VHH binders against Band 4.1-like protein 4 (epb41l4a). Designs and how they scored, part 33

Target 1, 289 residues: Band 4.1-like protein 4 (epb41l4a), of Danio rerio (Zebrafish) (Brachydanio rerio) (o57457r11to299)
Amino acid sequence: FYCEVLLLDESKLILTTQQQGIKKSTRGSVVLDYVFSHVNLAETEYFGVRYCDRSHQTFWLDPSKTLAEHKDLIATGPPYTLYFGVKFYAEDPGKLKEEITRYQFFLQVKQDVLQGRLPCAFNISAQLAALAIQSELGDYDPYKHTAGYVSEYRFVPDQKEDLEDSIEQIHKTLLGQVPAEAENNYLAIAKTLEMYGVDLHPVFGEKQAEYFLGLTPVGVVVYKNKTQVGKYFWPRITKVYFKETQFELRVLGRDCNETSFFFDAASKTACKNLWKCCVEHHTFFRMPE
Below, E stands for the ipSAE of ESMFold2; O stands for the ipSAE of OpenDDE; V2 stands for 0.75 times the mean of E and O plus 0.25 times the DockQ between their complexes.

## First folded at step 20 (VHH; framework vhh_5c3l_4)

Design w2 (from u3 with S99T; at its last look DockQ between E and O 0.79; V2 from the best seeds 0.72)
Fold by ESMFold2, look of step 20:
Structure w2 (fold): chain B 289 residues (1-289), chain A 125 residues (1-125)
Amino acid sequence: as target 1 above (289 residues)
Amino acid sequence: QVQLQESGGGLVQPGGSLRLSCAASGFTFSDYVMSWVRQAPGKGLEVVSIIYPGYGETYYADSVKGRFTISRDNAKNTLYLQMNSLKPEDTAVYYCAATEGVYEVSGTELYTEYRGPGTQVTVSS
């Protein structure tokens, strides 16, 4: 067995039979424990390891299954590629107990912004990028940071000169912020963005209309044409069900009546994955902490 | 194709303990929602406990909470129910049940795609 785990700092952890004793009969939890120990995490409940199948669908490694039971992963290799990341986004990352946990969240959210998964307006983009520069480079120094220095870094998907000028001006105002402070301030802004912590799943409604179900820290959000058309908080969700490709979400209204919403997934595999992710989110975000 | 077989029932004194087992085959055990359902004399079926796949979240009926523990061993395809501090009102036939794709927060709705033949538990002095 030969596996590369891509970490959020873009480094790799190599896992093999020879070095760690990992075999196809090894449980996912063992792999997760190696990764968590390597990145020095104690608050591991927020994190997971994911893989892509040959159809580019992503799945979380199941801690209770053997690697062999992850048939879509096994079909892709060897070698195997796994991706460490945040699975459950804390609603308030500032309340995470350890700085190393907040650092991993910062790396994840920075990646989400850069890859376009977390859209933000021009002024927010400038603030976030300036905080990221403050964390990476430290205080603005006119002898080190010559004209155009921001262009050497990428923080957002469409980084134009007017944005880079704004980033530079904000960076100058951050003098004295240590990396951990800048990273915490980054997260404090990012957590307020609409798509923060949203896990999107494509589904179809009536007349094959395309929707996305977003699994979020607060509940399930329904998107049509990139706009929110429904929002159901975890405490109001009373049933999550699938059969074949049909997905059902049952919601308790203020009138104490329950209403079910039905969607179709593209395949049974996609529907099962949606169900599993939804149940895991409900469990995580309904547990007292 | 699917087989569920309960064992471990019997007669115990009040306050005693008993461990039920359910051997499963014919489906991907680790993907299924597993549960214990019981039928007391003269009553309908009631959900006793549920264990979900993956993280293993559990549900317990109020009448058994704190006394019963559900668990699963995916390597052995076996479901367990540890029953402690047993009471006469726990007397029932206990069924192992399996279903896929159901998550219902009250825990009281009955979903038994597959159900075993049951094992008798009698709590009497």
Scores: ipSAE 0.679, ipTM 0.836, lowest interface PAE 0.6, mean pLDDT 91
Fold by OpenDDE, look of step 20:
Structure w2 (fold): chain B 289 residues (1-289), chain A 125 residues (1-125)
Amino acid sequence: as target 1 above (289 residues)
Amino acid sequence: QVQLQESGGGLVQPGGSLRLSCAASGFTFSDYVMSWVRQAPGKGLEVVSIIYPGYGETYYADSVKGRFTISRDNAKNTLYLQMNSLKPEDTAVYYCAATEGVYEVSGTELYTEYRGPGTQVTVSS
C-alpha cells in the first residue's frame, strides 16, 4: 500500500505498508493521525484529508472507516493521492488557539486564492499577496528586492504584471510585520470574502437547471449561475434528506412554516457525499467553539 | 441481509441502570443513522435517542435527557444506550433502528428503515 499525502506547504508525506504499516485494513483515523502528527497540529478538528475519485469528485477520508471501505479511493489505484486541508473553516481564524493552526489556515486560504476557489477583487488580491510576501520574505529591502521580485511568486489565477506592481507597492508599507502578524492580517481580510470557507457541491434544480449548494460556517448558500439566490443559516435547517440522487433541504421560515427545497445530484454517491458533508458541517458548527 | 439485534434489557429497580447493545450487520453501519425507539404498554412508538454518522451528533427525547446516553462503535458495528436513573415510565420494549440519509433536527420525523426485534426493559420496585 502506497499513499502520497500532499500538504499545504506543497511538501509530500509518503505513507507505506513497510514504513508505517498502512494497509487496506487500516482505519482512516490512523492515516489522519500520521498526517496531523507530521504537521504538529493540535487543533485537528478543523482539518481532514481528502481524495478525488476517478470522476474528480472530492471526498473526505472517513476516520471511522478502513481504507478498503473507501471504495472510490481504492478504485483509483496506487499511488493513492491524499490531500491535507482545512475541512471546517473557522468563521474567525484569528481566534484559533494555536499559531500552527493559523499557519495551516493561512496556507489553505492562500491556496484557495491561487486556485481560484476564493475569488477576490484586484485590490484585495494585491493586499493578500503583499501580506503573503511579507510573511515569506520579511521587510522590503531595496537591495534585495529589485523591481519584478514579486513575479517569482504566484498568488492568483492569471496573474498579471499590474498586480505584481501593486503587490510590490503594498509590500513596502508592511514594514515591521513579523510572519505571524502578516498571516493573521491575511486571514482577517480573507475571512470577509464572499466565498471564504464555502464548500461547493454541484446540483440540479427544477428543469435540470444548474445550481451549487455551498456549505459554510454559518449555513447553506444556494447559487444559480454564480449568483447567490438563497442563504439559510444552520439553525433554520430542520431536515436534510437524500434518496438516490435526490437531495432535500428543509428550512424553517420566519413565518414558522417549513419549506422544502429539492435538488438532484449527478449520482447517488455525490448525493450521499453532499448529505454527509452537510450533516458534518451542521454538527461541527452547532457545537460551541 | 440486514440484521439488528438488541441485548441488555431486563428487570431493574427504580433508580437503577441498564446498558443496551445493538449488534448490526449486513450494511455499512458507519453510514447509517442509528436510533433507539421504545414502545410502552398501550402507547405508540417513541423515539428515545438518535446518533448520526460522522461526528456523532445526538438527539434525546426530553423524557430521557440527562439520564440516557447513546453511543456507537463503528469498529464493532454496535450501538449502545446507557440508561441511568431509570424510572417506571421507562418500562418498554426498546428497539434498535437504522436508516440512511435522514437528518431531522427534532427527531420526530425519523423514518426507520430497519429495526430489531427489541429487548424488554422493565423498571419496577
Scores: ipSAE 0.727, ipTM 0.880, lowest interface PAE 0.5, mean pLDDT 95
ESMFold2 (binder alone), look of step 20: mean pLDDT 83; pTM 0.845

Design w3 (from u3 with Y52W; at its last look DockQ between E and O 0.80; V2 from the best seeds 0.65)
Fold by OpenDDE, look of step 20:
Structure w3 (fold): chain B 289 residues (1-289), chain A 125 residues (1-125)
Amino acid sequence: as target 1 above (289 residues)
Amino acid sequence: QVQLQESGGGLVQPGGSLRLSCAASGFTFSDYVMSWVRQAPGKGLEVVSIIWPGYGETYYADSVKGRFTISRDNAKNTLYLQMNSLKPEDTAVYYCAASEGVYEVSGTELYTEYRGPGTQVTVSS
């Protein structure tokens, strides 16, 4: 058994039968423990390990199941590629207890921005990137950081020179910020973005219209054609149900009436995954942080 | 073939304890919502406790909160109900139930795809 776990710092953790005793019969929790220990996490509740099936659908490794029970993972064949990441985004990452936790959040969110999962306006992108540069390079130094030094780094999709110039200008203003401070400031900005911590699931509504259900720290967001058409806080969600490809979200209205919203997933597997993610989010965020 | 089989019921004095077990087979136990329901003489079925898959969120009826504990062992495909401080009003047939995709925290809706034959719990002096 051969697994490769991609970490948020872009390093790779190799897990094998020979080295760690990992087998198909190994529980997911054991794999998680190895990963968490490797990155020295204490606040493990926010994190997980995900994988992609052959159809590029993403799943979280279930700690209560053996690797063999992850049939969609096993079907991909070795090497089994796993991805360490934030599973539950803290509403306010600045309130996280451990610096290492915040650092991992910083890495995750930085990746989210880079990969386009977390869209941001030009000015925000520049600020975030500048903070990231401050964290990595420290204070601006005209002798070390000659014009164009930011071009060696990637922060956003389709990064252009105008953004890089802006980043350089902002970096000059961040003098004195230590890495932890810069990272914290990064997260403070990022958490205000609309798509922060949104786990998107594609679904179909009436007449096969395309929707996305976004699972967030505060509730479920419904998107139609990239426009938010609904937002339901977790306490208002009274029922989450799936059968085959059909998904039901029941919401308590202000008038104390319940309304059910129905969606169709592309497959039973997708629907089940959506349900599971909903349940897990609801469970996690119902509890006080 | 899906099978649920309860055990651990019996006669106990008030204030006593029992531990119910439910052996499950024929389905992916770890993916299912598991619950204990009971039916007292002359009464309808009521949900006692629910445990969801994943992180193991639980629900308890108000009448059993603080006294009963639901748990599951996925490796053994077994559901448990630890019942402490038993009362005469806890006398009922207790059933193990399984459902795949139902999440309702209030426990007011009973969705049962599979249910065992039940085990009798009698609390009497």
Scores: ipSAE 0.732, ipTM 0.880, lowest interface PAE 0.5, mean pLDDT 95
Fold by ESMFold2, look of step 20:
Structure w3 (fold): chain B 289 residues (1-289), chain A 125 residues (1-125)
Amino acid sequence: as target 1 above (289 residues)
Amino acid sequence: QVQLQESGGGLVQPGGSLRLSCAASGFTFSDYVMSWVRQAPGKGLEVVSIIWPGYGETYYADSVKGRFTISRDNAKNTLYLQMNSLKPEDTAVYYCAASEGVYEVSGTELYTEYRGPGTQVTVSS
């Protein structure tokens, strides 16, 4: 057994039979515990490890199953590639108990912005990038930060010169923010963005119309043509069900009547994954904290 | 061919304990929602307890909460029900059930896509 776990700081954790005793019969929880220990996390409930199958669909490693039971992972290797990340995005990351947890959230959200999963308008992009630079470089210093210094760093997918100029101007205003403060301020802005913590799943409605279901910290959001067309809070969701490719979400309305919404996934595998992720989100976010 | 086989039922005195087992085959056990349902004489089916795949979240009917414990061993494809502090009203045929793709918060809806033949539990002085 040979796998690489890609961490949020862009480093790799190598797990092998020879070094850790990890085999196909090893449970996912053991792999997760190695990763959590390596990054020194106590608040592990927000985090997981993902893998991608040969069809490019992503799945969370199941802690209760052996590695061998993850058939779509096993088919891809050896070697295997796993991805550490935030599974359940805290609605307010500022309330996380430990700084190391907030740091990992900061790394995740920075990656989300860079990879385009968390779209930001120009001004917000500049603010976020300036906070990231403040954390990395400290206070703006005209003798250290020569013209074009922002170009040495990547913060957004399409980073043009006008954005970089704006980043520099904002960096000059952040004097005195220590790295942890800048990172917390980054998260405070990012948590207000529409796509913060949204796990998108493509589905089909009537007449094969394409929708996306977003699993979010507050509930399930339905998107059509990049527009939110439904939002159902976790406490009002009373049933999540699938059979074959059909997915059902039943919600309790304010009138005390229940309504079911039906969608089709592209495959049974996709539908099962959507169901599992949705149930896990419901379980995690239904409780106050 | 899906098979579910319960065992461990019998006669016990009030306050006693029993441990039910259900051996499963013919499906990917670790992916299925597993449950115990029971039918008392002259009564309908009642969901006793549910255990979901993944993190192993559980549900218990109010009548058994605190007395019964559901568990699963995915390596052995076996579902368990530890029944403590048994009462005469627990007398029933207990069925092991399996279903894929169900999660509902009331716990009162029956999802018995596959169901075993049952095992008799009798609590009597």
Scores: ipSAE 0.455, ipTM 0.731, lowest interface PAE 1.6, mean pLDDT 90
ESMFold2 (binder alone), look of step 20: mean pLDDT 83; pTM 0.846

Design w4 (from u3 with I50F; at its last look DockQ between E and O 0.58; V2 from the best seeds 0.57)
Fold by OpenDDE, look of step 20:
Structure w4 (fold): chain B 289 residues (1-289), chain A 125 residues (1-125)
Amino acid sequence: as target 1 above (289 residues)
Amino acid sequence: QVQLQESGGGLVQPGGSLRLSCAASGFTFSDYVMSWVRQAPGKGLEVVSFIYPGYGETYYADSVKGRFTISRDNAKNTLYLQMNSLKPEDTAVYYCAASEGVYEVSGTELYTEYRGPGTQVTVSS
């Protein structure tokens, strides 16, 4: 058994039968423990390991199941590629207890921005990137950081020179911020973005209209054609149900009446995954921090 | 074929303890919501407790809170109910049940797809 775990710092953790005793019969929790230990995490509840099936659908490794029971993972064949990441985004990452946890959040969110999962306006992008530069390079130094030094880094999709120039200008203003401070400031800005911590699941509504259900720290968001058309806080969600490809979300209204919203997933597997993720989010965020 | 089989029931004195087990087979146990329901003589079916897949969120009826503990061992495909401080009103046939894809916060009307034959629990002095 050969597994590669991609970490948020872009390093790779190799897990094998020979080195770690990893087998198909190994429980997911064991794999998670190896990963968590490797990155020295104490607040492991926020994190997980995910993988993609052959159709590029993303799943979280279930700690309660053996690797063999992850049939969609096994079907991909070796090397088994896993991705370490934030599973549950803290509403306020600044309140996380451990610096290492915050650092991992910083890395995750930085990746989210880079990969376009977390869209942000030009000015925000520039600020975030500048903070990231401050964390990595420290204080601006005109002798070390000549014009164009930011071009060596990637922060957003389709990064252009105008953004890089802006980043350089902002970086000059961040003098004195240590890495931890810069990272905290980064997260403080990022958490205010609309798509922060949103786990998107594609679904179909009435008449096969395309929707996305977004699972967030505060509730479920419904998107139609990239427009938010609904937002339901976790306490208002009273039932989550799936059967085959049909997904039901029941929501308690202000009038104390319950309304059910129905969606169709592309497959039973997708629907089940949506349900599972929804339940896990609901469970996680209902519990007091 | 889906099978659920309860065990561990019996006669116990008030204040005593019992541990029920449910052996499951024929389905992916770890993906299912597992529950204990009971039916007392002359009464309807009552949800006692259930445990969700994944992180194992649990629900307990008010009548058993603090006394009963539900747990699951996915490796063994087994559901458990530890019953402490038993009362005469706990006398019932206890059923193990399984359902997929159901998550209800109130827990009052949990749909059960599969149910075992039940085990008798009698609490009497």
Scores: ipSAE 0.646, ipTM 0.841, lowest interface PAE 0.6, mean pLDDT 94
Fold by ESMFold2, look of step 20:
Structure w4 (fold): chain B 289 residues (1-289), chain A 125 residues (1-125)
Amino acid sequence: as target 1 above (289 residues)
Amino acid sequence: QVQLQESGGGLVQPGGSLRLSCAASGFTFSDYVMSWVRQAPGKGLEVVSFIYPGYGETYYADSVKGRFTISRDNAKNTLYLQMNSLKPEDTAVYYCAASEGVYEVSGTELYTEYRGPGTQVTVSS
């Protein structure tokens, strides 16, 4: 067995039979424990390991099953590629108990911004990137940070010269912030963005209308044409069900009436994955008031 | 190829205890609602208890509440029913059952897709 686990700092953890004794009969929990130990995490409940099938659908590694039982993963290799990441985004990452946990959240959210999953306006992009540079480079130093130094780094999908100029000016104002402070300030801004912690799943409604269901720290959000058209908090969600490609979400309204919303996924595999992710989110984030 | 196999039934005197087990295979156990249902002699099926995936929310029929405890071990694909303070009225064939795609917070609905062959529990002196 030969597996590469891509970590959030862009390093790789190599897992093999020869080095760790990992075989296809090994349970996913063992693989997860190696990854969690490698990154020195105690607050592991927020994190998981993903894989991508040949159709580019992503799945979380199931800790209770063997690697062999992950048929869509096994079909892709060897070698196998796994992705460590945040599975459940804390609504307030500032309340995480350990700095190493907040650091991994910072790395994840930085990746989310860079890859366009967490859109932000120009001024917010500049602030976030400046905080990331402060964490990476420390205080602005004109003898080290010569003209154009920001260009050596990528923070957002469309990083142009005007943004980089703004990043540099803000970096100059962050004097004295140590890496942990800059990272926490990054998260404090990012957590307020609309798409923070949103796990998007494409679905179809009536007449094959395209929607996305966003699984978020507070509930399920329905998107149409990048616009939020519905929001259902976890305590109000009373049933999550699927059969074949049909997905049902039942919600208790303020009038005490329950309403079911139905969507179709592109395939049974996608529908089951949506269902599983939704149940896992509900279980993790459900807070009876 | 879903398989459910109950074990742990038998003859016990009133006030005694039994622990039922159900070995499951052929499906992703952690995704399923797991249930115990029973059929007393000459009667229909009665839901005894079920346990949802996730945090493992549970339901118990009023007739067994406080005496029976359902549990699951997702790592071992096994469902359990601890039965204490057994009464002659508990005499029945006990079935392990499973359903995919169901998650309901309040326990107002139960879906059962698969059922095992059952194990006999007899409570008599």
Scores: ipSAE 0.497, ipTM 0.767, lowest interface PAE 1.1, mean pLDDT 89
ESMFold2 (binder alone), look of step 20: mean pLDDT 84; pTM 0.859

Design w5 (from u2 with T112F; at its last look DockQ between E and O 0.83; V2 from the best seeds 0.73)
Fold by ESMFold2, look of step 20:
Structure w5 (fold): chain B 289 residues (1-289), chain A 125 residues (1-125)
Amino acid sequence: as target 1 above (289 residues)
Amino acid sequence: QVQLQESGGGLVQPGGSLRLSCAASGFTFSDYVMSWVRQAPGKGLEVVSIIYPGYGETYYADSVKGRFTISRDNAKNTLYLQMNSLKPEDTAVYYCAASEGVYEVSGTELYFDYRGPGTQVTVSS
């Protein structure tokens, strides 16, 4: 067995039978524990490891299953590629106990912004990027940061010169912020964005209309054409059910009546994955403490 | 063909312990929600405990909390129920049940695609 775990700092952790004794009969929890130990995490409950199958579908490594039981992963290798990341986004990452945990969240959210998963307006993009560059480069220094220095870095998907000018001006105002402070300030802004911590799953409604279900820190959100059209908080969700490709979400209304919403997934595999992710989110976020 | 087979029932004195097992085949055990349900004499079915796939979250009926422990071994396709501090009111036929895609927060609604034939548990002095 030979796998590469891609970490959020763009480094790799190599796991093999030869070095760690990892076999196809090894449970996913063992792989997760190696990754968590490598990055020095104590607050591990927020994190997981993903893989992508040959159909470009993404799955979380199941800690209770053997590697062999992850059929779509096993079909891709050896070698295998795994991706470390945040699975459950803390609603307030500033309340995470350890700075290393907040650092990993910062790296994840920075990636989310760069890859367009976390859209933000021009002024917010500039602020986030300036905080990221303050964390990476430290204080603005006119002898080191010559004209156009921001262009050497990528912080957002469409980084134009007017945005880069704004980033530079904001960077100049951040003198004295140490990396951890800048990273915490980054998270404090990013946590307020609509798509923060949203795990999107494509589904179909009536007449094959395309929707996304977003699994979020506060509940399930329904999107059509990038617009929120429904929002159901975790404490009000009473049943999550699937059969074949049909997904059912039952919610308790303010009138104490329950209503079920139905969607179709593209396949049974996609529907099972949506169900599993939704149950895992409900379990994690249902408890107020 | 799906098969669920319970074992480990029997006669036990109040305060005693039993461990039930359920051997499963014919479906991907690690993907299924597994549960124990019971039927006391002259009564309907009651959910005793549920264990979910993945992180293994569990549910227990109020009447058994702190006394019963549900667990699963996905490598052996086996569900377990450790029953401690048994009481006469625990006397029932205990059934192993399986459902693929059900998650219901109260834990009291009966859902299963498959159910075993059951094993008798009798708690009597």
Scores: ipSAE 0.622, ipTM 0.806, lowest interface PAE 0.8, mean pLDDT 91
Fold by OpenDDE, look of step 20:
Structure w5 (fold): chain B 289 residues (1-289), chain A 125 residues (1-125)
Amino acid sequence: as target 1 above (289 residues)
Amino acid sequence: QVQLQESGGGLVQPGGSLRLSCAASGFTFSDYVMSWVRQAPGKGLEVVSIIYPGYGETYYADSVKGRFTISRDNAKNTLYLQMNSLKPEDTAVYYCAASEGVYEVSGTELYFDYRGPGTQVTVSS
């Protein structure tokens, strides 16, 4: 058994039968423990390991199941590629207890921005990138950081020179911020973005209209054609149900009446995954942080 | 073939304890919502406790909170119900039930894909 775990710092953790005793019969929790230990995490509840099936659908490794029971993972064949990441985004990452946890959040969110999962306006992008530069390079130094030094880094999709120039200008204003401070400030800005911590699941509504269900720290968001058309806080969600490809979300209204919203997933597997993710989010965020 | 089989029921004095087990086969146990439900004489079916897949969120009826504990062993495909401080009103047939995709916060809706034949629990002095 050969597994590669991609970490948020872009390093790779190799897990094998020979080195770690990893087998198909190994429980997911064991794999998670190896990963968590490797990155020295104490607040492991926020994190997980995910993988993609042959159709590029993303799943979280279930700690209660053996690797063999992850049939969609096994079907991909070796090397088994896993991705370490934030599973549950803290509503306020600044309140996380451990610096290492915050650092991992910083890395995750930085990746989210880079990969376009977390869209942000030009000015926000520039600020975030500048903070990231401050964390990595420290204080601006005109002798070390000549014009164009930011071009060596990637922060957003389709990064252009105008953004890089802006980043350089902002970086000059961040003098004195230590890495932890810069990272905290980064997260403080990022958490205010609309798509922060949103786990998107594509679904179909009435008449096969395309929707996305977003699972967030505060509730479920419904998107139609990239427009938010609904937002339901977790306490208002009273039932989550799936059967085959049909997904039901029941929501308690202000009038104390319950309304059910129905969606169709592309497959039973997708629907099941949506259900599972929804339940896990609900469970996680119902409990006080 | 899907099979659920309860065991561990019996006669116990008030204040006593019982541990119910449910052996499951024929389906992916770890993916299913597992429940204990009971039916007392002359009463309808009621949910006693639910344990969800994944992180193992649990639900308990108010009448059993603090006294009953639901747990599962996925490796053994077995559901458990530890019943402590039993009362006469706990007398019922207890059923193990499985559902693939039902998450209901109140625990009042009874949706089961599979249910066992039940085991009798009698609490009497």
Scores: ipSAE 0.770, ipTM 0.896, lowest interface PAE 0.5, mean pLDDT 95
ESMFold2 (binder alone), look of step 20: mean pLDDT 84; pTM 0.856

